# Ledger of designs, part 23: VH-VL binders against Inositol oxygenase (Miox)

Target 1, 258 residues: Inositol oxygenase (Miox), of Mus musculus (Mouse) (q9qxn5)
Amino acid sequence: FRNYTSGPLLDRVFTTYKLMHTHQTVDFVSRKRIQYGSFSYKKMTIMEAVGMLDDLVDESDPDVDFPNSFHAFQTAEGIRKAHPDKDWFHLVGLLHDLGKIMALWGEPQWAVVGDTFPVGCRPQASVVFCDSTFQDNPDLQDPRYSTELGMYQPHCGLENVLMSWGHDEYLYQMMKFNKFSLPSEAFYMIRFHSFYPWHTGGDYRQLCSQQDLDMLPWVQEFNKFDLYTKCPDLPDVESLRPYYQGLIDKYCPGTLSW
Short names: E, the ipSAE of ESMFold2; O, the ipSAE of OpenDDE; V2, 0.75 times the mean of E and O plus 0.25 times the DockQ between their complexes.

## First folded at step 8 (VH-VL; framework fv_rocatinlimab)

Design v1 (from w3 with light chain N94H; at its last look DockQ between E and O 0.85; V2 from the best seeds 0.82)
Fold by ESMFold2, look of step 8:
Structure v1 (fold): chain C 258 residues (1-258), chain A 123 residues (1-123), chain B 107 residues (1-107)
Amino acid sequence: as target 1 above (258 residues)
Amino acid sequence: QITLKESGPTLVKPKQTLTLTCTFSGFSLSTYGVGVGWIRQPPGKALEWLAVIFWDDDKLYSPSLKSRLTITKDTSKNQVVLTMTNMDPVDTATYYCARRDYGDYEGWYFDLWGQGTLVTVSS
Amino acid sequence: EIVLTQSPGTLSLSPGERATLSCRASQSVDYSYLAWYQQKPGQAPRLLIYGASSRATGIPDRFSGSGSGTDFTLTISRLEPEDFAVYYCQQYGHSLTFGGGTKVEIK
């Protein structure tokens, strides 16, 4: 399980997950989808959005206390070295955390960052801090949402599951709205990359369709590069910019709606 | 008996501010998941949502009109108030207040509507 | 944002006939979050269908909804005199938008 017990930032991480697990409900998520679903907050390019992440440190991460913009290039370069033949996959690494810009628009970090989970059903054991953070979530007192399947049918498919609100779903919907020309695997990986209870913990398989089973190896491969590790030499972003600008021009060019 | 009723001026001059009140009975804004909102319909045209306010004071606005709209509530009086600034003749419409169905928390559809009030914007 | 295009604009039918109303979305509507409303002249809309296929409380079983993704249908199996009205679809997948309406009128 991902139950952190140590680290220099543990109290910040636990507080973030306590707030998340208290306030993320079916009602909350449904409102956030409407609030952010018109992509009317800003017009900007991908590189401008990456630059905005200089102002963000992810409070759900127990090991990292530096701006998330460096993580984007770290992840992209890790993928590039391992999968040199898949240029779209390099770009997924750069893009995957851009939904965190919601935190810069006033959204609390517990609604932006961290591991995701399905709302509308009982949280399963591998959800981080599951045994100590859901006591005050009102959905667990609702018979519609408090059973193992809750509001869902068996094997309904993760595309039909209402995930806790955060940067995964925001960015997935933004990419659909702006009609990115990436493969379906890229959209899927971004949408579910923070769903650790599923892709790492092995939980929630009763909600998965065959499509989800086919996509799981892609999400697991991406996860290898998304891990926050120490990097004694942060990427030389300026030397990397021309390469990634070329990928942006290919797959998601120009000024986009956010 | 559950009812919603709109009240306010029926004629407004250009550039003035419109204030509409929704008074409802048979349910409470204190109930978890309840939302009350405003939708308008120009004569002969389609519906357009404007704003919703929720039991926990959260507020959502139509992005294209957000700078002109303010929604507030008085839970003790079962009232929701919409203010719309800088009115223009194109804002002539029937204004409805409506309840978001709070029995379905994933839903954003309106199960109960007021009668509507026609607001004409003319000099 | 998602644009909903309803067709036909007007459907001229007699009582007892089957009505089929279409609502096409410019993008896939997530979770089949689509509602249908009926509106008679001078009246507020009435909710008929939510979640693409679930009938609202008190709606007769002659009304049914179907569809997913970008294509949704409202069917009235046998028109009654009271069913001649304008019908609107509305999506709530990731914003709120309404279709332009389909008028069902007496042939």
Scores: ipSAE 0.723, ipTM 0.875, lowest interface PAE 1.5, mean pLDDT 90
Fold by OpenDDE, look of step 8:
Structure v1 (fold): chain C 258 residues (1-258), chain A 123 residues (1-123), chain B 107 residues (1-107)
Amino acid sequence: as target 1 above (258 residues)
Amino acid sequence: QITLKESGPTLVKPKQTLTLTCTFSGFSLSTYGVGVGWIRQPPGKALEWLAVIFWDDDKLYSPSLKSRLTITKDTSKNQVVLTMTNMDPVDTATYYCARRDYGDYEGWYFDLWGQGTLVTVSS
Amino acid sequence: EIVLTQSPGTLSLSPGERATLSCRASQSVDYSYLAWYQQKPGQAPRLLIYGASSRATGIPDRFSGSGSGTDFTLTISRLEPEDFAVYYCQQYGHSLTFGGGTKVEIK
């Protein structure tokens, strides 16, 4: 839904994005890749990670006021209903926000939640609060990073673009590291579901390869469920666990490295 | 003009704490993007990254040795200090401090190194 | 963690010959975040290449880096006597890890 209401809630959201857009730099993102790139913070199963979501608060999300694990199952079930023939897609619904566990390890909200965007180039107009939140970003004072393409080549592909650090990129990297047996579409959805400037705003096309464009509909399809499943109708999580455990066992079994 | 130099004990007993100091010149650790790290190399073996401290006092450690490592800086003295606890003979190595280069986009490589100091852990 | 495997362990060549050193990663190294170092006996490593293919300042053009993903190569087009040393690759796309090194020795 992404409906930001005025008042304290909006202030909270804005503050988070201001911090994000100030501190998400090429240097920062590169540090996070080093910090989390060994995936040595914790060993746990997917279901254990899902359970950890309930201890999280997403300061960028004004739409929901229930445990995050419920959102995971809601998203998954929405996908399951619409795409019963793609069980891997169901699992993507369950997984997509698991990267938020970084917040439990002390990572600030602006480095975990919220919309993502490419660093190393000028933020485009569809980035939320773009006009009021990037003034203090040091990268924009660097001629290497302050142009439309910045450090990138035209149509280099999003795989070669450095995204702002957050739960999307972290989980994407985690999935690769742990060799999830999911299709490439799943990896795109996980990595870019928060890249709203791209899949909704229509921006950053100058960075996209044909592969990115081919995958864009999948990310958009996922987004339908991520947004519209956030409702007070909470699923019976306990009854759903066996099904999704089966999917976990199929695509990402066992104790994983986080 | 840029130099780094390691200093500290060259002999440490098992279970003791190693403290090494890197003194550098020709650059400042207050400069945006600058980092100073420690890398060690056992005799005849490969290099191993230990820790890095950055201009903004952010610190990153090798995952396998994180619990034993502490890195700090004194910008005014152009010094970085590494402490490593519970030393063991297996930790015998040449310890290098090096500058993390951020001059060209993402720089997580080390462009300038000290000469290194051999630390032997022995009873 | 990403493991870098360098091959061969030892490369015996004569001055003037071409040297090709391999660095293979256990998984893809994003953005070609790979560096090469040269280390001579009793000396600290010297940065040769960063970003897989960019030469560091002062590095002769006989040194070149190439590759992406999991396979990277350092090439010395024509070995000089001073090039006989150990060479290490280092990735910085996912944490920081070094390869085991390749020793280039005189035949």
Scores: ipSAE 0.885, ipTM 0.940, lowest interface PAE 0.6, mean pLDDT 94
ESMFold2 (binder alone), look of step 8: mean pLDDT 90; pTM 0.920

Design v2 (from w3 with light chain S95P; at its last look DockQ between E and O 0.19; V2 from the best seeds 0.00; counts 0 for: pae E 4.6 > 2, placed apart)
Fold by ESMFold2, look of step 8:
Structure v2 (fold): chain C 258 residues (1-258), chain A 123 residues (1-123), chain B 107 residues (1-107)
Amino acid sequence: as target 1 above (258 residues)
Amino acid sequence: QITLKESGPTLVKPKQTLTLTCTFSGFSLSTYGVGVGWIRQPPGKALEWLAVIFWDDDKLYSPSLKSRLTITKDTSKNQVVLTMTNMDPVDTATYYCARRDYGDYEGWYFDLWGQGTLVTVSS
Amino acid sequence: EIVLTQSPGTLSLSPGERATLSCRASQSVDYSYLAWYQQKPGQAPRLLIYGASSRATGIPDRFSGSGSGTDFTLTISRLEPEDFAVYYCQQYGNPLTFGGGTKVEIK
């Protein structure tokens, strides 16, 4: 269902997913977890990280071509309007794409942006461009990883599933490392918000535990604001900064390790 | 039979550079997913991972020691070389090389180890 | 970093007895990626268990691993003379770290 058939940026989007589906393997993801797992690249605040995204446009997005820094505020403001009493949820909107800073550090966008999928098992039909982009992925020739369950046990839980590497998992691990005082729902939403084959496409349920079923509505609720607020109306960031700085001071204050 | 063996100096002075060679047989570092790494163990202390180099020449280093370490390979000689700069007495340890074989195991585990070489840093 | 705390420090047992070794992580070990190694005096470590519960190639079935999250156990169902050694756990993640060891010694 997320297979794009038209749009002004289709060639860029397809190329990003072709590279992603060729190069994201169990071996690749395992190495990236070690490479980024010490959070020793930079010391900076959340607002400094948001500012870095001014120069980033997500090459996997077929519908918009504007900096991701504005998307962060658009998503956060959409959530604030709908859920005015959940200030931590507003902050999730601001934070959710900050892992994309890896693209500004020289990581190719196919390892940073876009929909995620499990490595270590056969890609399911709702993975974007699934029918035309996986033929060169070496894991599909490995009998350990080429079956429906691959290396996984039924219902093992998504915490035990190795997702393709990108901004979701990087940011989740960064938040754990820096001990953000957000509720578990916030961590979960950020970790899986790009897992469209699951939360939107209905695939990969055979890997889910009861905990994942309980969390799915939160991911789906977040997704409404992630997709809906990708409009070209750019927020007045300077007028919004004091409110979000207050949330940062509450949940993830100061200079953080990235 | 698969073997790994560490070689190099057993005594170095403070601030000198240590160079260790791992020579192995019975497997190839050209095989997809294979890596060879270095782990050290100070006498009576826990193991500490240092570095690994992979079949595709990718390299990972312990974050705390990264500035002091260089790992290289010569696939035709079945050798991996570790260089560690600015040695200090606290670096006295047994240094092991070990195989990571993605094809036999998932994750980051070392399935075969050399016998180790004690390196003493003194005076 | 994930700190791995092993207990007991020393376990004094006789051949034929059952050994139970504990490894506790300071935070949850994602994917249950925890390994166990055996190290005999004067020898290199030997991989026993990976993925918390899977035996490495050539490891006898008297060795078993269990646990998830923060608490992991290595069990040796019936100690053989060659099993008296130091055992340590190792996690994959942030960063790659080892526990301090449990010595299994003859009583």
Scores: ipSAE 0.283, ipTM 0.674, lowest interface PAE 4.6, mean pLDDT 88
Fold by OpenDDE, look of step 8:
Structure v2 (fold): chain C 258 residues (1-258), chain A 123 residues (1-123), chain B 107 residues (1-107)
Amino acid sequence: as target 1 above (258 residues)
Amino acid sequence: QITLKESGPTLVKPKQTLTLTCTFSGFSLSTYGVGVGWIRQPPGKALEWLAVIFWDDDKLYSPSLKSRLTITKDTSKNQVVLTMTNMDPVDTATYYCARRDYGDYEGWYFDLWGQGTLVTVSS
Amino acid sequence: EIVLTQSPGTLSLSPGERATLSCRASQSVDYSYLAWYQQKPGQAPRLLIYGASSRATGIPDRFSGSGSGTDFTLTISRLEPEDFAVYYCQQYGNPLTFGGGTKVEIK
């Protein structure tokens, strides 16, 4: 459900992506990775972070007009229903957007929300607004970063690719730093759930390793729930908290470094 | 040919605001990857990073001093300005501005430094 | 923050000797984001090494950097008279932090 309707909402979304596609450079992403790499902004629990989501506005999302925490629980519950045997997957649903808390720390929307894409190479056609938003990106004027592969080697693996900075990459790195005991599938889902050009557009396969391809179905599976659970039917969050707290305690307990 | 030079008051009273200007030549802060940072060094002590401003106007501050610091740039004048509020004698130090070298996208280090200016905070 | 501990605090050596300076990080530094600086009395720091092992422009090859993770080393293979100074390590991060410095002094 990514229906961008015309009007002020579309303008807002477009503006966000224009900024994103202009300012997301190799240098910018590298700096952000370093800036957030020590995870010294805040110490808090997962549930505290979930609570912070409600203070966020996602300017790239035209589909929902309710607190982001509800989306987290909706996604988790959708996954829980479809995959009752994989409790870690339920937790991934809850976690996937927690990286958006960076917006509360002063990061602009174009550095937090929206679709992600590899920097350091030419944006491929399936990138949203690709034809109208990258003309001012300085990286594309650099021969190192303006070809199909750019700074990358063929099939180098997405683990070696610089993704545009946002909540996906941040949370992925945070999970690694805090040593979440989740399976590799979870890390892929978190890191690439917003990489629509890849998992939906079919692009950037030239960068993918076999491992990436093996993990692609999981990211696609997650995407089903991320998109289709965004509905006005809000879950009873309070009744769900104990269950998900149990999962948090199992896979990512305690006070974490953000 | 590349130079950086710090300017501003060398004596500040407690609780006053320090304003330092870094004037540089030989490079532009509009150049991709370039940044200018401020680092201070109390007499006989180690270096302490304060802030950095980048070519794309992104800014980063020392978390412990963020509330007191503001960094801005005037690209046309090749100047970077640092303001630090509520100065205290403990803030007495030599203040350096330095260029952040992009060179390698995997880092931010300072390859060229000004001579530094000693700022003494005293009543 | 990442704390960088340099050792020894003071290293007394003679010209021609090998100097080995240590910089230990309180936690792993990703991608070996470490730099080394030299500072002589009354002067600004000078960049020696970046990226843990890359020499800055104009830096003699007697200076070398190595290490990864939490342990980094600056080596001066053969001390020249002009090498007696204070050396600082710096890590890339937020905040950027410097070590306490190692003073290399003449014995």
Scores: ipSAE 0.828, ipTM 0.908, lowest interface PAE 0.6, mean pLDDT 93
ESMFold2 (binder alone), look of step 8: mean pLDDT 90; pTM 0.927

Design v3 (from w3 with heavy chain G107N; at its last look DockQ between E and O 0.79; V2 from the best seeds 0.77)
Fold by ESMFold2, look of step 8:
Structure v3 (fold): chain C 258 residues (1-258), chain A 123 residues (1-123), chain B 107 residues (1-107)
Amino acid sequence: as target 1 above (258 residues)
Amino acid sequence: QITLKESGPTLVKPKQTLTLTCTFSGFSLSTYGVGVGWIRQPPGKALEWLAVIFWDDDKLYSPSLKSRLTITKDTSKNQVVLTMTNMDPVDTATYYCARRDYGDYENWYFDLWGQGTLVTVSS
Amino acid sequence: EIVLTQSPGTLSLSPGERATLSCRASQSVDYSYLAWYQQKPGQAPRLLIYGASSRATGIPDRFSGSGSGTDFTLTISRLEPEDFAVYYCQQYGNSLTFGGGTKVEIK
C-alpha cells in the first residue's frame, strides 16, 4: 500500500510535499490555470508524449521502479485484462500520467506530481505529511481559506473545487481543449486520480455532490491499476503499440496541442 | 487613493520597439497576490490581454504575442514596464495598465485600470 | 482558446428599461470564472461583475450577473442615463479572453 514514511528516497519525497504544501495556494493555482490554459507549449501526438516521459523522474514517488512510459503501458494492460470490453478505459491507463510533461518544460515537480488536495480550505488529516508541511502556507493565515469549508459551499461538487495544480488537472484540461471523444468517466478519472485524500482517505466528503459520489467507484477502480497492479510480466511495449495506436486514432487522433 | 498611469511614446515607426511604463500609487506590488498587467484596445475593437507581472516576479504573457513581449517591474518605484518588439501598424491601440487584486477580490480579473495611452504605429 | 460571443452587438433602449446582455463561450468556462466590464467613451473599462454573479465593490444592485457553463447574462434592471456604454465579458477559466462587446445606446 501507500507508505511514504518507509519508501525509498524519503528526503526527496518529503521535500517535494513540503514545497507543494507551502506553495500551492489559491493564488498559485489560479495563475497556473491561465499559464497552461491555451495549450501553446508544443504540438505532438500521444505516442510522442509517452516517449518524452522517459526523461522524467517522479520525485514524489517513494518507489522508483521503472520509466514512466513502462508504468503507462502496465496500467493500461492491467485495465485491459480486468475490463476487456471497455477499450476507452484501456486508453485512460495509457494517458493518465501524460500531464507530467510539464516538468520537462521547467515546471517544478511539486506543481506536477504527487497527491493533490483542495486549495482554499483547511487540509484534511489524510493529506500526506499533513501535520508537518503546511505551516508556511499563507492561505492558512487567511480567514477565508482556513476553515473546513474555506471558500466553498457545502456539497458544491468537486468540479467547483480548486485543486492543487498538477498533472491531473493539466491533462483533464488538455483533453477538453483537444476534444477527446472519451466518455465522461474517463475525464473524471483523469482529473481526480491523484486526489488520494478523497478517493482513498475518505476525506473532503463535505465538498462532494451526488455526481461525485456516483463517480467515486470509477476513480477507485482506476486506482487499483495505477498503484496496485502486481503483474510480474513486463509488457512488451513494441508489441502493444499497434493496439494503443488504434485507440489513439479512435479517441484522440493526430497531432495535439499541449 | 489608488491610481495607475501609463506613459511612453505616442508615435512609433514600424519595426521599432515600444516601451511603456505603468506608474501606480495607493498600493504595492510587494503585497501578496497583487499583479499589474497590460491590456490593449485597437480603435473601435475589443480588449486584448498582453501580459501580467506579479508580486513574486512571476510573469504571464499572451501566447500569440509572447515572443514580442517583455514585462518587468521596479517595486521600489511602483513601476511596471512593458516592452513590445517589431511594432506594426496593426498594433495601433490604446494601451492600459490594470491591477489584479488579491485579498479584496479573489479571481483573475482587473479591478482598477489606468486611463490608457494611445500608441500609433505609422510610417 | 475560449471564444466569447456577445449578443446583441447593439442594444437600443430608453432609460428605465431592462437590459439583458448575452455572453456565450465556445467551451464551458470552469468555475463560472467570468467577469463583466463597463466602458464609456474615452474611459477605461470598469469592473462590474466577477465570478459570473458577484458584484464588484461599489457597483449598484441594478447590475446582476447570472449563468454557468457556456451561457452568461448581464442584466441591468432599470437603465440609468449613466448606464449607456459598451459592456465586455471576460473569461478567466483556462485563459484570458474578452468578448467583442455589446453597445447599449439610447433609443
Scores: ipSAE 0.642, ipTM 0.841, lowest interface PAE 1.9, mean pLDDT 89
Fold by OpenDDE, look of step 8:
Structure v3 (fold): chain C 258 residues (1-258), chain A 123 residues (1-123), chain B 107 residues (1-107)
Amino acid sequence: as target 1 above (258 residues)
Amino acid sequence: QITLKESGPTLVKPKQTLTLTCTFSGFSLSTYGVGVGWIRQPPGKALEWLAVIFWDDDKLYSPSLKSRLTITKDTSKNQVVLTMTNMDPVDTATYYCARRDYGDYENWYFDLWGQGTLVTVSS
Amino acid sequence: EIVLTQSPGTLSLSPGERATLSCRASQSVDYSYLAWYQQKPGQAPRLLIYGASSRATGIPDRFSGSGSGTDFTLTISRLEPEDFAVYYCQQYGNSLTFGGGTKVEIK
């Protein structure tokens, strides 16, 4: 569900991406890593965070108009149905958008939602609105950041690439900080599920290590559920809570640092 | 040629507000990527980052002290001011201002420091 | 926050000897965003190393930084009399924190 139709909705989405592609710089991202890297904004459980999603509006998402928590459960249940043997994967579905809570703390939408991309190098063609949104990005006026590789070495690995700041990177860092006992695949899915230029566009392969390529199918698998579970058929969230609480208790229990 | 210098009271009473000024030369806080921060060091103790203000007036604070800190700049005067409220003897330290230079890629280190000013909090 | 543990607390050596200082992080420091500072008594810290292994301007080549992930090392290949000081590591991968310091003192 990535069909941007003309009109006010498209304008909203475009405006968000224009801001994103203007202000997401190496400097900006580095600041956000400092700002959020201590995870001292809030102490709360995963389920509390899930509840907070319903207060959010994703300005980059033209597809759904229901509480974000429902999307979380929808995604999780889709994964559960397709991969019943991987309960950690179910949990990834529930968690993947929790980083959007930054918006509730005053972070602008263009720093929270939307597709992600590497900063510190030239944006590649598959980046959404690439041809019309990066003109005012100061990094692209810097020869260090304006080439294909920019500040990176060939095949340096995505772990060594500075991604635009958003809910993906935040949650990834949060998961590491709180020592989630999830497999590496889960961390990749969380960190890069919004990196559409990579997992869908086929771009930025020059930055990828073999590990990244090995993990790519997982991110793509997750994307199937993230993209296609956004439907009006809302799950009975209350009936699902016990199951997912069990998973939370297993992989990321207790009060966590956000 | 680049210099930073801290100024302000060297003695503060408990519960009072500390105001320190960093006056610098040789660079401008209007330059893209430039920041000026404050770091303190209790006698015989380690360094502790307090706050940074950037060229675009963005501000970051130490999470543990955020509620007590305010950092501002006057670019035209090449000054950065730090205020810290509700001072306590535990806040006795040498306070440094330092430059965060963005000459290289992602610089969150401080390449140039003032000499520091010892602030003692005592009744 | 990421906690940096420096070891040893004190390193007693003679001029001409090799000094090896350790900085261990409680979690991996992203992008090897690790800096080292030297601080002499009564002076402000001086930047030595950034990016784990890059020497700051004017820093002698006897100073070198290495490491990644959670383990970082500052090496002084041959101690000069002026090198006896306290050394701090600082990470800037996630948040901003300093280590407790290692004092290099003359034996």
Scores: ipSAE 0.889, ipTM 0.943, lowest interface PAE 0.6, mean pLDDT 94
ESMFold2 (binder alone), look of step 8: mean pLDDT 90; pTM 0.914

